Miniprotein binders against q9bqp7. Designs and how they scored, part 91

Target 1, 240 residues: q9bqp7
Amino acid sequence: VPQNWFPIFNPERSDKPNASDPSVPLKIPLQRNVIPSVTRVLQQTMTKQQVFLLERWKQRMILELGEDGFKEYTSNVFLQGKRFHEALESILSPQETLKERDENLLKSGYIESVQHILKDVSGVRALESAVQHETLNYIGLLDCVAEYQGKLCVIDWKTSEKPKPFIQSTFDNPLQVVAYMGAMNHDTNYSFQVQCGLIVVAYKDGSPAHPHFMDAELCSQYWTKWLLRLEEYTEKKKNQ

## First folded at step 6 (miniprotein)

Design y43
Fold by ESMFold2-Fast, scan of step 6:
Structure y43 (fold): chain B 240 residues (1-240), chain A 94 residues (1-94)
Amino acid sequence: as target 1 above (240 residues)
Amino acid sequence: SREELWERIFELIEKGDKEEALRLLREYIEKYPDNPDALFLVAELLYDMGRPEEARKVLERAKELAKKTGDPWLIEYVELLERLIERLLEELKK
């Protein structure tokens, strides 16, 4: 059953950030805590459909790469994703914060893939920043909060290796975005309200990235689904 | 009910009774048309059973409905399965 008392948007928060907001993007560190993370909640509450699809993807990959090859592949996917996020943080940070920039991070097919998206991104408010929903007691580390085509969004950067996309996170990506959004909107460390989401899927070969924009109505719909997953997680944890 | 029928379908898939799972999926789709998840599951099972021509036809229907519902992640999974089906069809011609 959905928890109807917990809205994604904070009714006590203004639509616009204060003039006193910092000029540099926020980067609040994620603290080790007993409080569950968004990714932990989603991992522990996968649907039977998601489990089935993930298992099928794994079987197909193992058939092509072998057991050891599959293990190397998954390790490489994780490393490529991490490096992609580091490169984007460097690109989107103000010049004065890029002193330790790794030039090699800026030269990848994934970065080429997102160029047409980046030209529409401005007004960066947060990068690799921790969020916590004080009332619902979950935490997360969001990638980016910025204006995309003039609308303030929680932006989530994803990598995909055509023709073998990493399927496990695909179906939960909208839930991840709205979970971060709801947390940020109720986190006292932030002064603004976000009403839109953007999931950007970048490709290893440099093919144009696919942007998946989520307006306020779509975010509200996925928020209801996130609340159900969070409720399932708390019930399962209670019985362990 | 809808939930009971869906659970029964997955029970059959877990048991490896793919033909019976397809039969129940057909019943499910008749009662709940325009569900791209159910159509996608049919395509997935047909592909696994070595019936790629049938899988391709059903997958095109799933793709059309996924686009109408605006489910970008189902669309991505559809595209993955589409590529696998094309590879299998090409290999069968060799």
Scores: ipSAE 0.116, ipTM 0.507, lowest interface PAE 4.7, mean pLDDT 80

Design y44
Fold by ESMFold2-Fast, scan of step 6:
Formats: C-alpha cells, sequence, structure tokens
Structure y44 (fold): chain B 240 residues (1-240), chain A 94 residues (1-94)
C-alpha cells in the first residue's frame, strides 16, 4: 500500500470531445528535464523476479548468440520497434502525404499483425506526445491516445518476435500505460480524461496482434502498483 | 496470498537460500498446479544446485504444461534448460 496516494482520474475532466479541442492530434515534444521518466522509474525499481528473469534471458541469449551476436540482436529489435512506431504514427496521422512517401514503412509483418486492431481505432487525440505529472514529478512520452471500440484509451504499441497472449507476459507495460494516463489526466497541456488503456502486442511474422484492454477498474489497480514503484524510486534517491 | 508467497520465494532466491525457496515453490505448485512458470523455476533452481536428475524430471512436466499453454517464451526457456541439463548429465557419466 502506497504512503502518498494520489487519484489517477481527474473529476474536472470529461472523455467527450469538446468544441474547443484541436482538430489535429497533439504532439507535444518531450522537454529536457531532471524529473525522472516513467521508463527510468520502472527500470530502477524492477522486482527481484523481474531482475532474475531478465538476467536469465540475457545469459541465455549471450550463450546462444555470443556477445557480438547479442548486441546485434538487441540493436535490430530496437530498430524494428522504432520503425513500427513511425509507421503507426504515419497511418494514424491525418496528413496523407506522409503515407505516400513512407510506403516502405507501411509494409512490414508488424503492420499486417495490427491491421485488425486499427479498424477499431478512431478519434486520435495525441501521437508521440509528452506528458508530465506536476504533482507526482514524473514525465513520459506516450505513443497514442485514441478511441478503441468507442473507449478513449492510452494505447501502447509493442513489438514481439514471439506470441504473448497474456498481459502478464508484458511485464511493466500496464504500469507504463497507467502512469501516462495519470500524468495526462493532470497535465495542463491536455483537457480531456482518459480512463482506459490498451497494450497492443504485434508480431514480426504478421500473426494477429494481441490487444490487452484495461478498463477503468483495472487501470486503478495498476495505478496503485505504479504509485508503489514511484515511492520506491523516490526512497532510493533520498538514500543516495 | 498467491502474490505474497510468490514474492517471498524470490526474496529467498536473492538471499541464496535455494533450499527454502524450493520448499515454498513446491507449496505454491500444490496450490496452483497449472502455473507453468513455477515448474520451470523449480527445474532452474535444481540445476543451479547441482541436482540435474531431479531437474530433468520436473522440467519434463514443465515442458508438457508449457506446450498446453502455448507460451513460446517459456518453451524456449524450457528447451534451453533441457540442453544444459543434458550436457551436465553427459559430463557426470564418467
Amino acid sequence: as target 1 above (240 residues)
Amino acid sequence: SREELWERIFELIEKGDKEEALRLLREYIEKYPDNPDALWLVAELLYDMGRPEEARKVLERAKELAKKTGDPELIEYVELLERLIERLLEELKK
């Protein structure tokens, strides 16, 4: 249980479109700051189980691929993820000229994997946009805010070489989503309320992506866990 | 609590108390027999402790459960550990 609890949702806000809302998706740049990012907080507060599993995975991969092979593998995974996010931003952007010039980005197994999810996505409000929680003092860069099956969601796009049908296989991804959600709901750069999350795991071979939908109750449960991780991070920094 | 027991197991692993971790893991598996990660973790600890024959038997059950759940990441971990156990057993022949 967190000692310093703060609500994820903002009662002053609505998830309904307002006439004063911008017609194009927001893309607020991430400003250089000493305030920790969501990913930094999570990386510095991994559970003992997560550290054990990550260490075992790394040792296994080095054993199979060698040091140089492991570096090449991780570099390639990073590049594939970057290209996937660029393609999704292009697809979801209202600017048609980007799609014509970046045809090569649109033709990947990952994009084929996610097609059935994209059919249910509409009303895009933010793409590759910075969020900051001014009260809890953390920042993040979210992938997308849009309606999925009629529900306004923080959407996080993930790539995987192996199918992961269960949300537990995504480690801290639910915590990332709710951290972004809580920040956005209290960030003055945004005017709307997000109450739902969506983690979409896309596959290199084009196999159908797995959507992990998080309703408001599930988001609230993960929010409590995020607050505990943030508290742990803050305590570790005070002791340094 | 399932979560409390699971976290305590990893605390014991971090402390190097693998025997006690195994004892609690067996208790966990009795209560949650369809968790494939728990069986794999037992085999991992047994291998680390130099007990490859016992690790092999537990891993065989973990492999069957992993195939039923369809978790390809767990299947990879199981297959890698299987190769390591096989190599160790070959070395122990003489």
Scores: ipSAE 0.071, ipTM 0.514, lowest interface PAE 4.7, mean pLDDT 81

Design y45
Fold by ESMFold2-Fast, scan of step 6:
Structure y45 (fold): chain B 240 residues (1-240), chain A 94 residues (1-94)
Amino acid sequence: as target 1 above (240 residues)
Amino acid sequence: SREELWERIFELIEKGDKEEALRLLREYIEKYPDNPDALYLVAELLYDMGRPEEARKVLERAKELAKKTGDPELIEYVELLERLIERLLEELKK
């Protein structure tokens, strides 16, 4: 158990639609300051083993692709991910025109990959929106909050070169999702409760994306692991 | 302790004491047989030491455990090292 345990869910909130909820998805701008982001916390709390294996992976990739090839590979992965998120925000935004939406769908195999998932997504509450946990002192920028198959979820869109059919294959993504969820549930800019998560892994060749649904129990399990990573981060900062 | 033994193994790798690292890794594997990271490190060290056939055998075991644990980074490391080992072995056969 973490020393600074705090609940992920807020008992004063509901996941049901409320008359006071905005009709347009929320998009709270990220206030950049000294408070650490979810991604920063995760990056700074990798074990010596994880850091070593990442460095060895980088060396092996350079041996296979060459220095310039590796640089090009990593740059392209980043750019494709950025474009994918921009396209999804546009598709899910009620302000986009039909023609613009159709053109975006033609630009990427990743967008083709998620079509079957998007059919089950409705009731979008937030897009590219900032969250802050005032008590635990961390911030994040979540991709999407919407209903997936009738359940209100924090949805995280990922691109991958390789198939990721198991949730364990999605890195620290479950921790990222629950960190956003816990922050949103206690952020005064939001009025609703999220209890479920969804990680969607899209593929460049357009093959069907893998959805990894996280129910409330699974979210609570990953929340405990996130609190341990956050505790480790704050302890390391005291010693810096 | 587990953490102390693991830390010592990495210190030896950083110092370039690959044979001592292998000895301690084998002791670690005996105590913690379900850790695919240890098997992967053995394969890496064997490959670096010019022992690709031994590296391939150990890596096959690491691959099986990595898939069971679902560690995505380790699965990628294993698959990349597997390709490098096979290419080296093909070159040596000529």
Scores: ipSAE 0.028, ipTM 0.494, lowest interface PAE 5.8, mean pLDDT 81

Design y46
Fold by ESMFold2-Fast, scan of step 6:
Parts: structure tokens; sequence; C-alpha cells
Structure y46 (fold): chain B 240 residues (1-240), chain A 94 residues (1-94)
């Protein structure tokens, strides 16, 4: 158990919409400060196994593609992911005007891949929105908060060239989702409660995306692991 | 004990004692047979040690487990290592 345990869910909040909820999805800008982001905490607290495997994968890719080829590969993966997120924000935002270059992504394999998931998504409450946990001192930028099959979820969109049918396969992605959830549930900029998560893995070839749903019990289990990673980060920073 | 075994394994790898690391990895795999990362690490070490035939056999098991997890990063890395092992086997042929 983490020594500085704090609950993920806020008993003062409800997942049911109320009359004061805005009709347009919230988009609170991320204000960078000295408070660490979820991604930085996770990057700085990778296990020795994760670090070793990541470095070996990198070296093997360089051996196969060359240094220039590897840089091109990683740059292309990053750009595709960024454009995919921009297209999804545009699709889910009722008032956003699409850019000309974004129209190509709306017809991409990744967008085709998520069509069946999007049909089950409604009641969008937040898009590309900042969250902050003032008590635990971390920040994040979540992709989406919406109802998936009637359940309010923090939704994280991922791109991949290979199939990904199991949630355990997503590295730290479940930790990222629950970290956003816990922050949002205790952030005064939000009034509702999120108890579920959803990781959607979209495929370049347009094959159907895999949804990895996280119920409240699973979110609570990953929350404990996130608190341990946050504690490790704080200890490492304090020893500098 | 899982954490302690992993810590010792990586400590041995960092010190260059790959044979002892392989011994502890075999012990780890006996206790946790469904972990594809452990099998993948065995294949990696065998490849680095110039033992590609043994690496290929272990990688077949790692590939099956990685496919079951559906982890694209693990699957991609398994396939990359498979190609490198085959290239080394071709080189050693001559």
Amino acid sequence: as target 1 above (240 residues)
Amino acid sequence: SREELWERIFELIEKGDKEEALRLLREYIEKYPDNPDALLLVAELLYDMGRPEEARKVLERAKELAKKTGDPELIEYVELLERLIERLLEELKK
C-alpha cells in the first residue's frame, strides 16, 4: 500500500448530469508549471525491465533501419498519433471547424478503425482538457470524457500497427487513464464523477479498433499502482 | 520475491554476468511461466552471447505468449529480434 494513499473517487460527486453542466464539452488549457505531469511521472519511474526492453528495442530498430531510418520512423509515428487525436477532437466537438489538412485524416485507416467505437460514444463532457490534483500535486491533459455504452469514461485514444486485444498489453496506459480520472474527480473545474476508463487502440490498416474497458474495480486496482509510481517519483526528486 | 528476482537479474546483466542472469531467468520463468518479457529477455541474452539456435527456440515461446497478450510493442519487438536471429544464423552458416 502507498503511504500517502488518497481515494480515486469523490463521494461528493455523481456521474449523472445536472442542469448546471455545460452543453459544450470543457476544454481547459494546460498551464505548465513546476507540478509534474502524469507522463513525466511515468517516464521517470519506469521499472528496470521497462527501461532495458525499451533501450534494446531502440537499438535493434536502429540496427535494422539505420539511425536516419529510425528517426524517420519515430517521427512518423508521432505525427500520425498527433493528427489522429486532432481529427477525433474535431469529430467529437460540435462547434469546431475542420482544417483542410484535417480532412485527409477523417478518411484515414485510423479513423475508419474507430468508427464502430464512436457509434457507442455520446454525452461528451471534456475534450483535450487539463486536469490537476491539488492534493497529490500532479497535472495532466486527457483526451476525452464521454459516455461509452452509457457509462461515463475517461477515454484514451491510441494508434498501433498490430492487434492489441488485452488491456495488460498497454504498458502504463491504464495508469495514465486512472491518474487523469483521480485528478478530474478532485479538480474544482469539474463537477461530475468518472468511475470508468476506456483505452481504444486504432489500427493503421482500418481493421476494427480494440476497446479496453476498465470498470470501477479495475480502475481502483490501477489507482493504487499509480499512487506507488507517484510516491517513487516524489522520493527520487527529493533525493536530488 | 518477483521484484527481488528481477532486480538481481538486471544487476547481473549490467555487470556482464549473462550466464548467471540466464540461470535466474530460468528460475523466474518456472515460477511465472506466462510472462513473455522473461522469455524475450532470455532470447535477447542468447542472441548477444552468440547462441542464435537457442535464442530462436526460446523466441518461438515468447512469440506465442506475446500474441496472446496482443501487445503490439512486444509483438513488433519479437518479430524484429526474429529477423536479427535469422540473419545471424545465415552469417554463421558461412
Scores: ipSAE 0.014, ipTM 0.383, lowest interface PAE 7.4, mean pLDDT 80

Design y47
Fold by ESMFold2-Fast, scan of step 6:
Structure y47 (fold): chain B 240 residues (1-240), chain A 94 residues (1-94)
Amino acid sequence: as target 1 above (240 residues)
Amino acid sequence: SREELWERIWELIEKGDKEEALRLLREYIEKYPDNPDALFLVAELLYDMGRPEEARKVLERAKELAKKTGDPELIEYVELLERLIERLLEELKK
């Protein structure tokens, strides 16, 4: 799928706030349907290298921790990530209150890690909100759309026990961000345009989170790669 | 080409032909010595083939290159394999 036939940015939209914009962040629920999610597309189109490394990592973790230990480890990582996202949604939404369990889990770790990022976040327009690209027919659930240092961004929150200082090391995360961006820009449930992305990697030990900012040009480059992954997914589905 | 050689290596790994995959990986590394993924795969194959001392030497080089490239997931895989190799080497002393 050529990028010039399916642009990431919608020329009919502006990133300027207008009086008709909702005063509270949008939270459109994700509905199950036959349309593939961004996560599913990326999972089904992993490279041979990515599949091999993931399987080898799994085997080695099992060898080190045992099967039960590996299950507990992965469950714990998943739960920590889920609670971190819930806490951020509560912090960024005036209508939410942080649950006691979430407060205890994030007291001095991940939330401390993102403090310097959060002070530069304002003008929240969407939180945990569903997006659908109406012509390319894919869906997603984005974490946040807000202004970061004055620029409207799709923001993706990640947790890590180890530093991730370079954007290339986040693997498919840039593709995920631009896929959400392109969907939102062509989703009739939204009236604004987003042109920038931000991947924030928070650390368990409270060390400062790494922000990976993606300007419009970088987003356009990753959009081309996302379109190739979507095309590969479509071809694989036809051959089933 | 680089891509064709890389695809052949992965085909061999999928088929379980570890010796031939290792041979082509060594050829690949001679042409592209700064690729930490290729060095990591050599260490992986050597470990699987019961050659942990050789695996450790290659993995040390892979670790240095991975840290320079800033690939934290590869660094994590390298460190995990490093711990397993050291454990195997300790077990073999018994």
Scores: ipSAE 0.040, ipTM 0.517, lowest interface PAE 5.8, mean pLDDT 80

Design y48
Fold by ESMFold2-Fast, scan of step 6:
Order: structure tokens, then C-alpha cells, then sequence
Structure y48 (fold): chain B 240 residues (1-240), chain A 94 residues (1-94)
């Protein structure tokens, strides 16, 4: 149990739209400051097993590709992920000028992989937007907040490479989603409540993406685990 | 303690004593049977050591546990490792 428990949901907020007109999706810029990010907290509190598995993967890749080859491989994985997120932001944005690049975007295997998910996504509220939990003192940059099959979700887009998996962040994705959710629900820059999460894993070969829906109960369970990781990070930072 | 046992396992793997590491990992799993990370590590070590049949058997248990947790990251990792093990089994048949 966490010592400093705080609720994930905000009883002062509703998930129903208050405005009569559709809102332009919010995009709050992430500003540098000393407050830790969700990804930093998770990376600094990885278990020794997770650290060991990551190091084994890295050593194996270096052995096969060489130092320079490994650097190029990881740079390419990063670039592919960045392009995937940029393409999704473009597709989900109401800005018409970005749609002129649709032909090139649709060529991507990752974009092909998520097409069946995208048809169920609507009512986009936020894209590539910064969140801050004022009470728990952490920040993050979430991918998307939109309705998936009628339910308002924090949506996290992930890419997967088969047969050589990129292992970074593999075990903590649900924690990342609920951390963003809790922050957004208590961030004064936002007025609505999110109670569900969705992790979408897209595949480079165009195979259908796997949607992993997280209902309110599951989000609450992972939220408790996130609070423990945040507490561990705070204690670790005091002792370094 | 749990952390002391883990540190000893890690040191053995770094020293190249993979068989001793597997023995201690099995003791770790007996004490903490619902820890999917330990099961994944055993399966991955067995895969690295060219023992894919044993790796597959351990991974089946990890897969069922991951499904019960509903953690998509764990499920994805297990399925990826399963595919690698099956490919190795096919290669060794040649």
C-alpha cells in the first residue's frame, strides 16, 4: 500500500462534454522544469530484473550489429516511433492542410496496422499534450485523449518490431497510461474527467494492432502500483 | 531477503555461471511464484543457452499469469519471446 495515497479520479469533474460545440484538441507544450516526468520515474524505479533484461537485450544487439549498428538501429526505432506519433496526430487533428500528406502516411505498415482501431476513435480532446499533477508533483506528455468505442480514454500508441523486440518500457505501459490519466484529471488546464485507458500496439509488417482496453477498475489497480513507483522514486532521489 | 537473492542471481549471470543462476532463479520462483519477471528471465536464459524446449515450458506459465494480470506489456513480451523460441526450435530441426 502507498503511504501517500491520492485518488486517480476527480469527484469535481464529469466525463460528459460541457461545451455545445466540438473543441479543438488541446496541445499544451511540455516545459522544462525540475519536476520528474512519468517516464523518468518509471525508468529510475525499474526492478533489477527489468534492468538486467534490458542490458542483456542491448548486449545481444551490439554483438550482432556492432556498436555503430546498434546506435543506428535504436535511432531508426526512435525515428519510426516519432513518425508514427506525428502521423497519428495529423490524422486525428481537424486541421485540413495536414491531410495532404495522407498518401505517404497510409503507406506505413504501422498506420496500416492501426486502421481498424482508428475507425472507432472520435471526439478527440487532446493530442501530444502536457499534463502535470499539482499535488503529487510529476509531469508527462500524453499521446491522445479521445473516445474509443464511445468511452473517453487516454490512448497510448506503441510500435512493436518483430522478431527483434525493443524492450525499453515493455513492462510499465499501463502505469504510464494511468499516471497521465491521474495528472490530467487534476490538472487545471483540463476540465474533463478520463476514467479509461487504451494501449494500442502497432506492428511494422502491417499486422492488425492489438488494442488493450483498461476500464475504470483496472485503471484504479494500476494507479496504486504507479503511486508505489512514485514513492520509490522520491525516496531514491533523497538518498542519492 | 528478496533483494539479496536477486543481487546474487545477477552476479552469477554476469560471471557466466548460468546454471547456478538458473538454480537460484528456481528457488526465487518457489518463494515468489506469482512474479512474472522471474519466469521471463528463466525462459530467456534457457533460450540463450540453446534449450528452447525448456524455455517454452516455463514461458507457458508466464503467459497464463500475464493474461490474468491484463498487463498488455507483459502479454506482448511473452508472445514475442514465444515466437523467437518457436523459430529456434524450427532452426534446430534442420
Amino acid sequence: as target 1 above (240 residues)
Amino acid sequence: SREELWERIYELIEKGDKEEALRLLREYIEKYPDNPDALFLVAELLYDMGRPEEARKVLERAKELAKKTGDPELIEYVELLERLIERLLEELKK
Scores: ipSAE 0.013, ipTM 0.283, lowest interface PAE 7.8, mean pLDDT 79

Design y49
Fold by ESMFold2-Fast, scan of step 6:
Structure y49 (fold): chain B 240 residues (1-240), chain A 94 residues (1-94)
Amino acid sequence: as target 1 above (240 residues)
Amino acid sequence: SREELWERIFELLEKGDKEEALRLLREYIEKYPDNPDALFLVAELLYDMGRPEEARKVLERAKELAKKTGDPELIEYVELLERLIERLLEELKK
């Protein structure tokens, strides 16, 4: 039985700056398509345990907060995350555009949380940019590609609210990052190679964010797990 | 195996066969008594089946183990279910 082998890294690409690379970060828009997104693949291939626990949590939260209260809770969490990503995109864009809003953005708890990480981020190549793996047929919208402590990374920004934590697929965060990485490395809209990942968990109260750095070896390990999830997704869709 | 029994339990829960799932969960707990997830699921099912007194007792054990293992998501699930059980029990007194 033949095994499909799809490498995460593209041997034809370099992680070093190319003279032809644009001076402004890439922002390729995500197009509506029948091709599944990374988040959809992960959501559709959750274990039975994860699905059961999430459904029960939802039911219990509705009992505690009421249907409207639960909707408000989830809406507020989504909005906080969205604003955090928008603030980071603004901060990491060319300085000449951001100067007037910088002080106000720094007063956010989540933004305060990531300040020590941002000091080590430079050479931004892409922000809120679409990626597609043409051969494996999946798409994604990555947060950021930049150098972190001198290494080119796919960077994923996460929010965590204390004392009321979310039920999140936190174990899937590394899979999300490597899926974006593999897609970008094989997407003709990009010319560079990314071999590292970084997951940054920011806190609402401004306590220091936790960086989870993923080197090339770790990325390769999670890539194998992502390929299994993608295969599970494909099989489920074939049978629907 | 442990993994096979665990997967079968969730297949039953997905199908809505709560009584059979409860039977297998009790068998699982007998073999693996230190798993707080299994104890929590028993409490969850007992609550759903209208047996809050029994759910309360099992949940106390789940809570102790969850605190010991330091699983923050499970601790939140346990505390939420605990509040709901206590509210229901207070209402039944009235």
Scores: ipSAE 0.132, ipTM 0.627, lowest interface PAE 4.6, mean pLDDT 80

Design y5
Fold by ESMFold2-Fast, scan of step 6:
Structure y5 (fold): chain B 240 residues (1-240), chain A 89 residues (1-89)
Amino acid sequence: as target 1 above (240 residues)
Amino acid sequence: SREELWERIFELIEKGDKEEALRLLREYIEKYPDNPDALFLVAELLYDMGRPEEARKVLERAKELAKKTGDPELIEYVELLERMIEERS
């Protein structure tokens, strides 16, 4: 159990749209800050098992590709993910704000992979938007907040070369999603409440993406684990 | 617990106590037989200690468990370890 428990949901907020809500998705810029990011907290608090799995993967890849090949591979994976996110932001932005986009960004196996998911996405409220938890002192940049099959979700888009049909295969992604959710629910830049999460794993070959829906109960379970990781990060920082 | 035992195993590997690490890994596998990662670690340690025939036998078991998990990355890793053992033994 975390020592400094804090609720993920805000009882003063609703997930229903209000007339006062912006007509365009919010895009709050992420400002440089001393406050740690969700990604930094997770990277600094990996378990020994996670470190072992990552090191095993890295050694395996170096054996296959060589040191220079491994560096090129990881750079390409990063670039592909960045382009995928840019394409999704473009697709999900209101048609009136879409003047002209790079046609090539919209032509990829990853975009083909998510088409069946996108058909169920509507009511976009935030895209590539910064969140900050004022009380717990962390920040993040979330991909998307939108309705998926009628439920308001924090949506995280992931690319993968290998199938990830189980949520357990996505490692810390559930923690990342709930960390953004808890921050947004308590961030004064936002007025609504999110209670659900969605991790979408897209595939380069256009195979159907795997959606991992997280209901309110599952989000609450992962939130407790996120609080433990945040507590571990804070203790490590104080002891250094 | 599972996590405490796993941490102790890694401490032993870092200290170079490979025989003791193998003993604890065998206890871990007996208690948690569905974890393929423990079998991979046993195979790597056996190979590193100059015992490639024993490493190969452990990898056969790891291969079967990897197939059951449905994780293609684990299957690929088993194939890489098998190739390395064959090439150098």
Scores: ipSAE 0.006, ipTM 0.292, lowest interface PAE 9.4, mean pLDDT 79

Design y50
Fold by ESMFold2-Fast, scan of step 6:
Structure y50 (fold): chain B 240 residues (1-240), chain A 94 residues (1-94)
Amino acid sequence: as target 1 above (240 residues)
Amino acid sequence: SREELWERIFELILKGDKEEALRLLREYIEKYPDNPDALFLVAELLYDMGRPEEARKVLERAKELAKKTGDPELIEYVELLERLIERLLEELKK
């Protein structure tokens, strides 16, 4: 159990839409200072095994592709992910001008991969938006908050070349989703309650994306694990 | 304990005591046969030690266990090491 437990859900908030909700999805810019990001916390609290395996994978990839080939591979993975997120923001935005401007981004296999999921997404409330947990002192940039099959979710869009049919295959992604959720639920820039998560793994060849839905109970379980990682990060930073 | 044995194995790997690490990994696997990470580490060490035939056999077991336990990221590591082992085996035939 974490020593500094804090609730993921905010009893003062509702997931139901109300008349005061913005007509346009929120996009709060991320402002960085000494407050750690969710990604940094997770990266700095990897186990010795995870660090070892990641370094060995990198070395093996370099042997496979060469140093220049590895740099090109990682750059392309990053660029494709960025383009995928830009395309999704454009598709889910109510402004048609934005969608038309990003026309080239809309034609990827990754976008084809997520079409069956997008038909079940509505009521978009936030896109590429910053969250901050003022009490627990962390920040993040979430991809999307919208209704998926009628449930308000923090949605995280992922690209993968290999099939990822199991939620455990997404590793720290469930922790990332609940960290954003807990921050948003207690961030004064937002007024609503999110209790569900969705990790969507899209494929370059257009194969149907795998959705990993996280209900409130599962989110609460991962929230406890996130609090332990945050506690580990805080203690580690204090000793450095 | 499981955690203490696992930490000891990594200490040996980091010190470069690969043969002793392999011995403890085999002991670990006998006690905890459902950990695909342990099998992958055996294959990784065998490859580094110039024993690609043995590495290939263990890696096949790691891949099957990873598929059964739902660990596709480990499967990516496995497939990468498979390609390197195959390349090394082809070079050794030259």
Scores: ipSAE 0.147, ipTM 0.625, lowest interface PAE 4.3, mean pLDDT 83

Design y51
Fold by ESMFold2-Fast, scan of step 6:
Structure y51 (fold): chain B 240 residues (1-240), chain A 94 residues (1-94)
Amino acid sequence: as target 1 above (240 residues)
Amino acid sequence: SREELLERIFELIEKGDKEEALRLLREYIEKYPDNPDALFLVAELLYDMGRPEEARKVLERAKELAKKTGDPELIEYVELLERLIERLLEELKK
């Protein structure tokens, strides 16, 4: 159990739109400072098992691609992920016109992959937006907050290249989603409540994306695990 | 106990004593049967030791747990290791 437990949901907030909500999705810029990010906390609190498995994966990829090939592969995955997020932000934002480069991004296999998910996404509240947990003192940059099949979700878009899958960070995507959720629910820049998460894995070949929905109970379970990781992070930094 | 057992397992892996590491990992899995991390580690060691049939059986279980967790990064890792094991199995049967 975490020592400094804090609730993930804010009882003062509703998931319904209210009159004070802006008509366009929020996009608060992330300011980097001494306050740790969700990704930093997770990277610095990986278990020995996670570190070992990630290193083994890296070694096997290097054996398959060569060291230069592995670096090129990881750079390409990073760029493809960035472009995929830019395309999704463009699709989900109300825009008067699209630039030629944005139009080209909309034709990727990843975008084809998510089409069936996007038809169930509406009521976008935030895109590429910074969150800060004002009490627990951590920050993050979330991809999207929108209704998925009628439920307000923090949505995290992931890209996957089969047959050579790439591990972007840790095995902690559900923790990342709930960390953003808890921060947003207690961030004064936002006025609504989110209780659900969605991790969407899109495929380069256009195969149908896999949605991993997290209901409120599952989010609460992962929230407890996130609090333990945050506690471990603060203890490690305190002992330096 | 859990932490001490894992420390001992990693020490054995670092020293190259893979058979003893597997023995302790199987003991660990008996105590913590739904931990996908330990199952992935067993499959990895078996693959490295040239025992892909055994690695395949362990990975099938790890794959089901990974899918149940809904963690896409674990699912991707399982699929990568599955592909490597299948390639080795095909090469050995030739």
Scores: ipSAE 0.014, ipTM 0.397, lowest interface PAE 7.2, mean pLDDT 79

Design y52
Fold by ESMFold2-Fast, scan of step 6:
Structure y52 (fold): chain B 240 residues (1-240), chain A 94 residues (1-94)
Amino acid sequence: as target 1 above (240 residues)
Amino acid sequence: SREELEERIFELIEKGDKEEALRLLREYIEKYPDNPDALFLVAELLYDMGRPEEARKVLERAKELAKKTGDPELIEYVELLERLIERLLEELKK
């Protein structure tokens, strides 16, 4: 159990739209500060097993591709992910200028992969937007908050290229989603409540993306695990 | 304790005593059956030791656990290891 437990949901908030809500999705910029990001906390609290497996993957890839080839490979994977997120923000945003930026991004296999998911996404409330948990002292930049099949979700878009270039813990993606959710639910820049999560894995070859839906109960279970990781990070920082 | 057992396992791996590490990992998995990372570590060690058939069997179990958790990164990692193991098995047939 975490020592400093805090609820993920805010009982004073509703998931229903309000007349005071903006007509366009929120996009609050991430400000640089000393408060740790969700990704920083997760990266700094990897288990010994996770670190070992990541190092083994790196060594095998370097043997196959060479050091320069490995660097190019990882850079290309990073850029593909970045462009996929930019394309999704453009598609889901009402702003015309973003949609016209690069037609090739909108025609990628990853975008084809998510088409059937996008048909079930509506009521976008936030895109590439910063969240901060004022009480627990962490920040994050979430991809999207929108209704998926009628339920308001924190949506995280992932790209998959086989073989997978980055190896993570079983629970890291769900932890990232619930960390953003808990922060948003207690961030004064937002007025609504999110209780569900969605992780969408898109494929480079255009194969149908896999949606991993997280209901409120599952989110609460992962929230407890996130609090433990945050506690571990805080303790490690004090000992440095 | 759990942490003492984990430290012992990694000490053995670092010293190159992979057989003893595997023995302790099997004890660890019996005590902590819900830890998928331990199953991946077993598969990685078996692959390194030139025992791809055993690594494949362990990955099938890890794959089932990964599907139950629904973690896409864990599922992709299983697929990566499966590909490497299958390539090794094909090369050994040649």
Scores: ipSAE 0.018, ipTM 0.489, lowest interface PAE 6.3, mean pLDDT 79

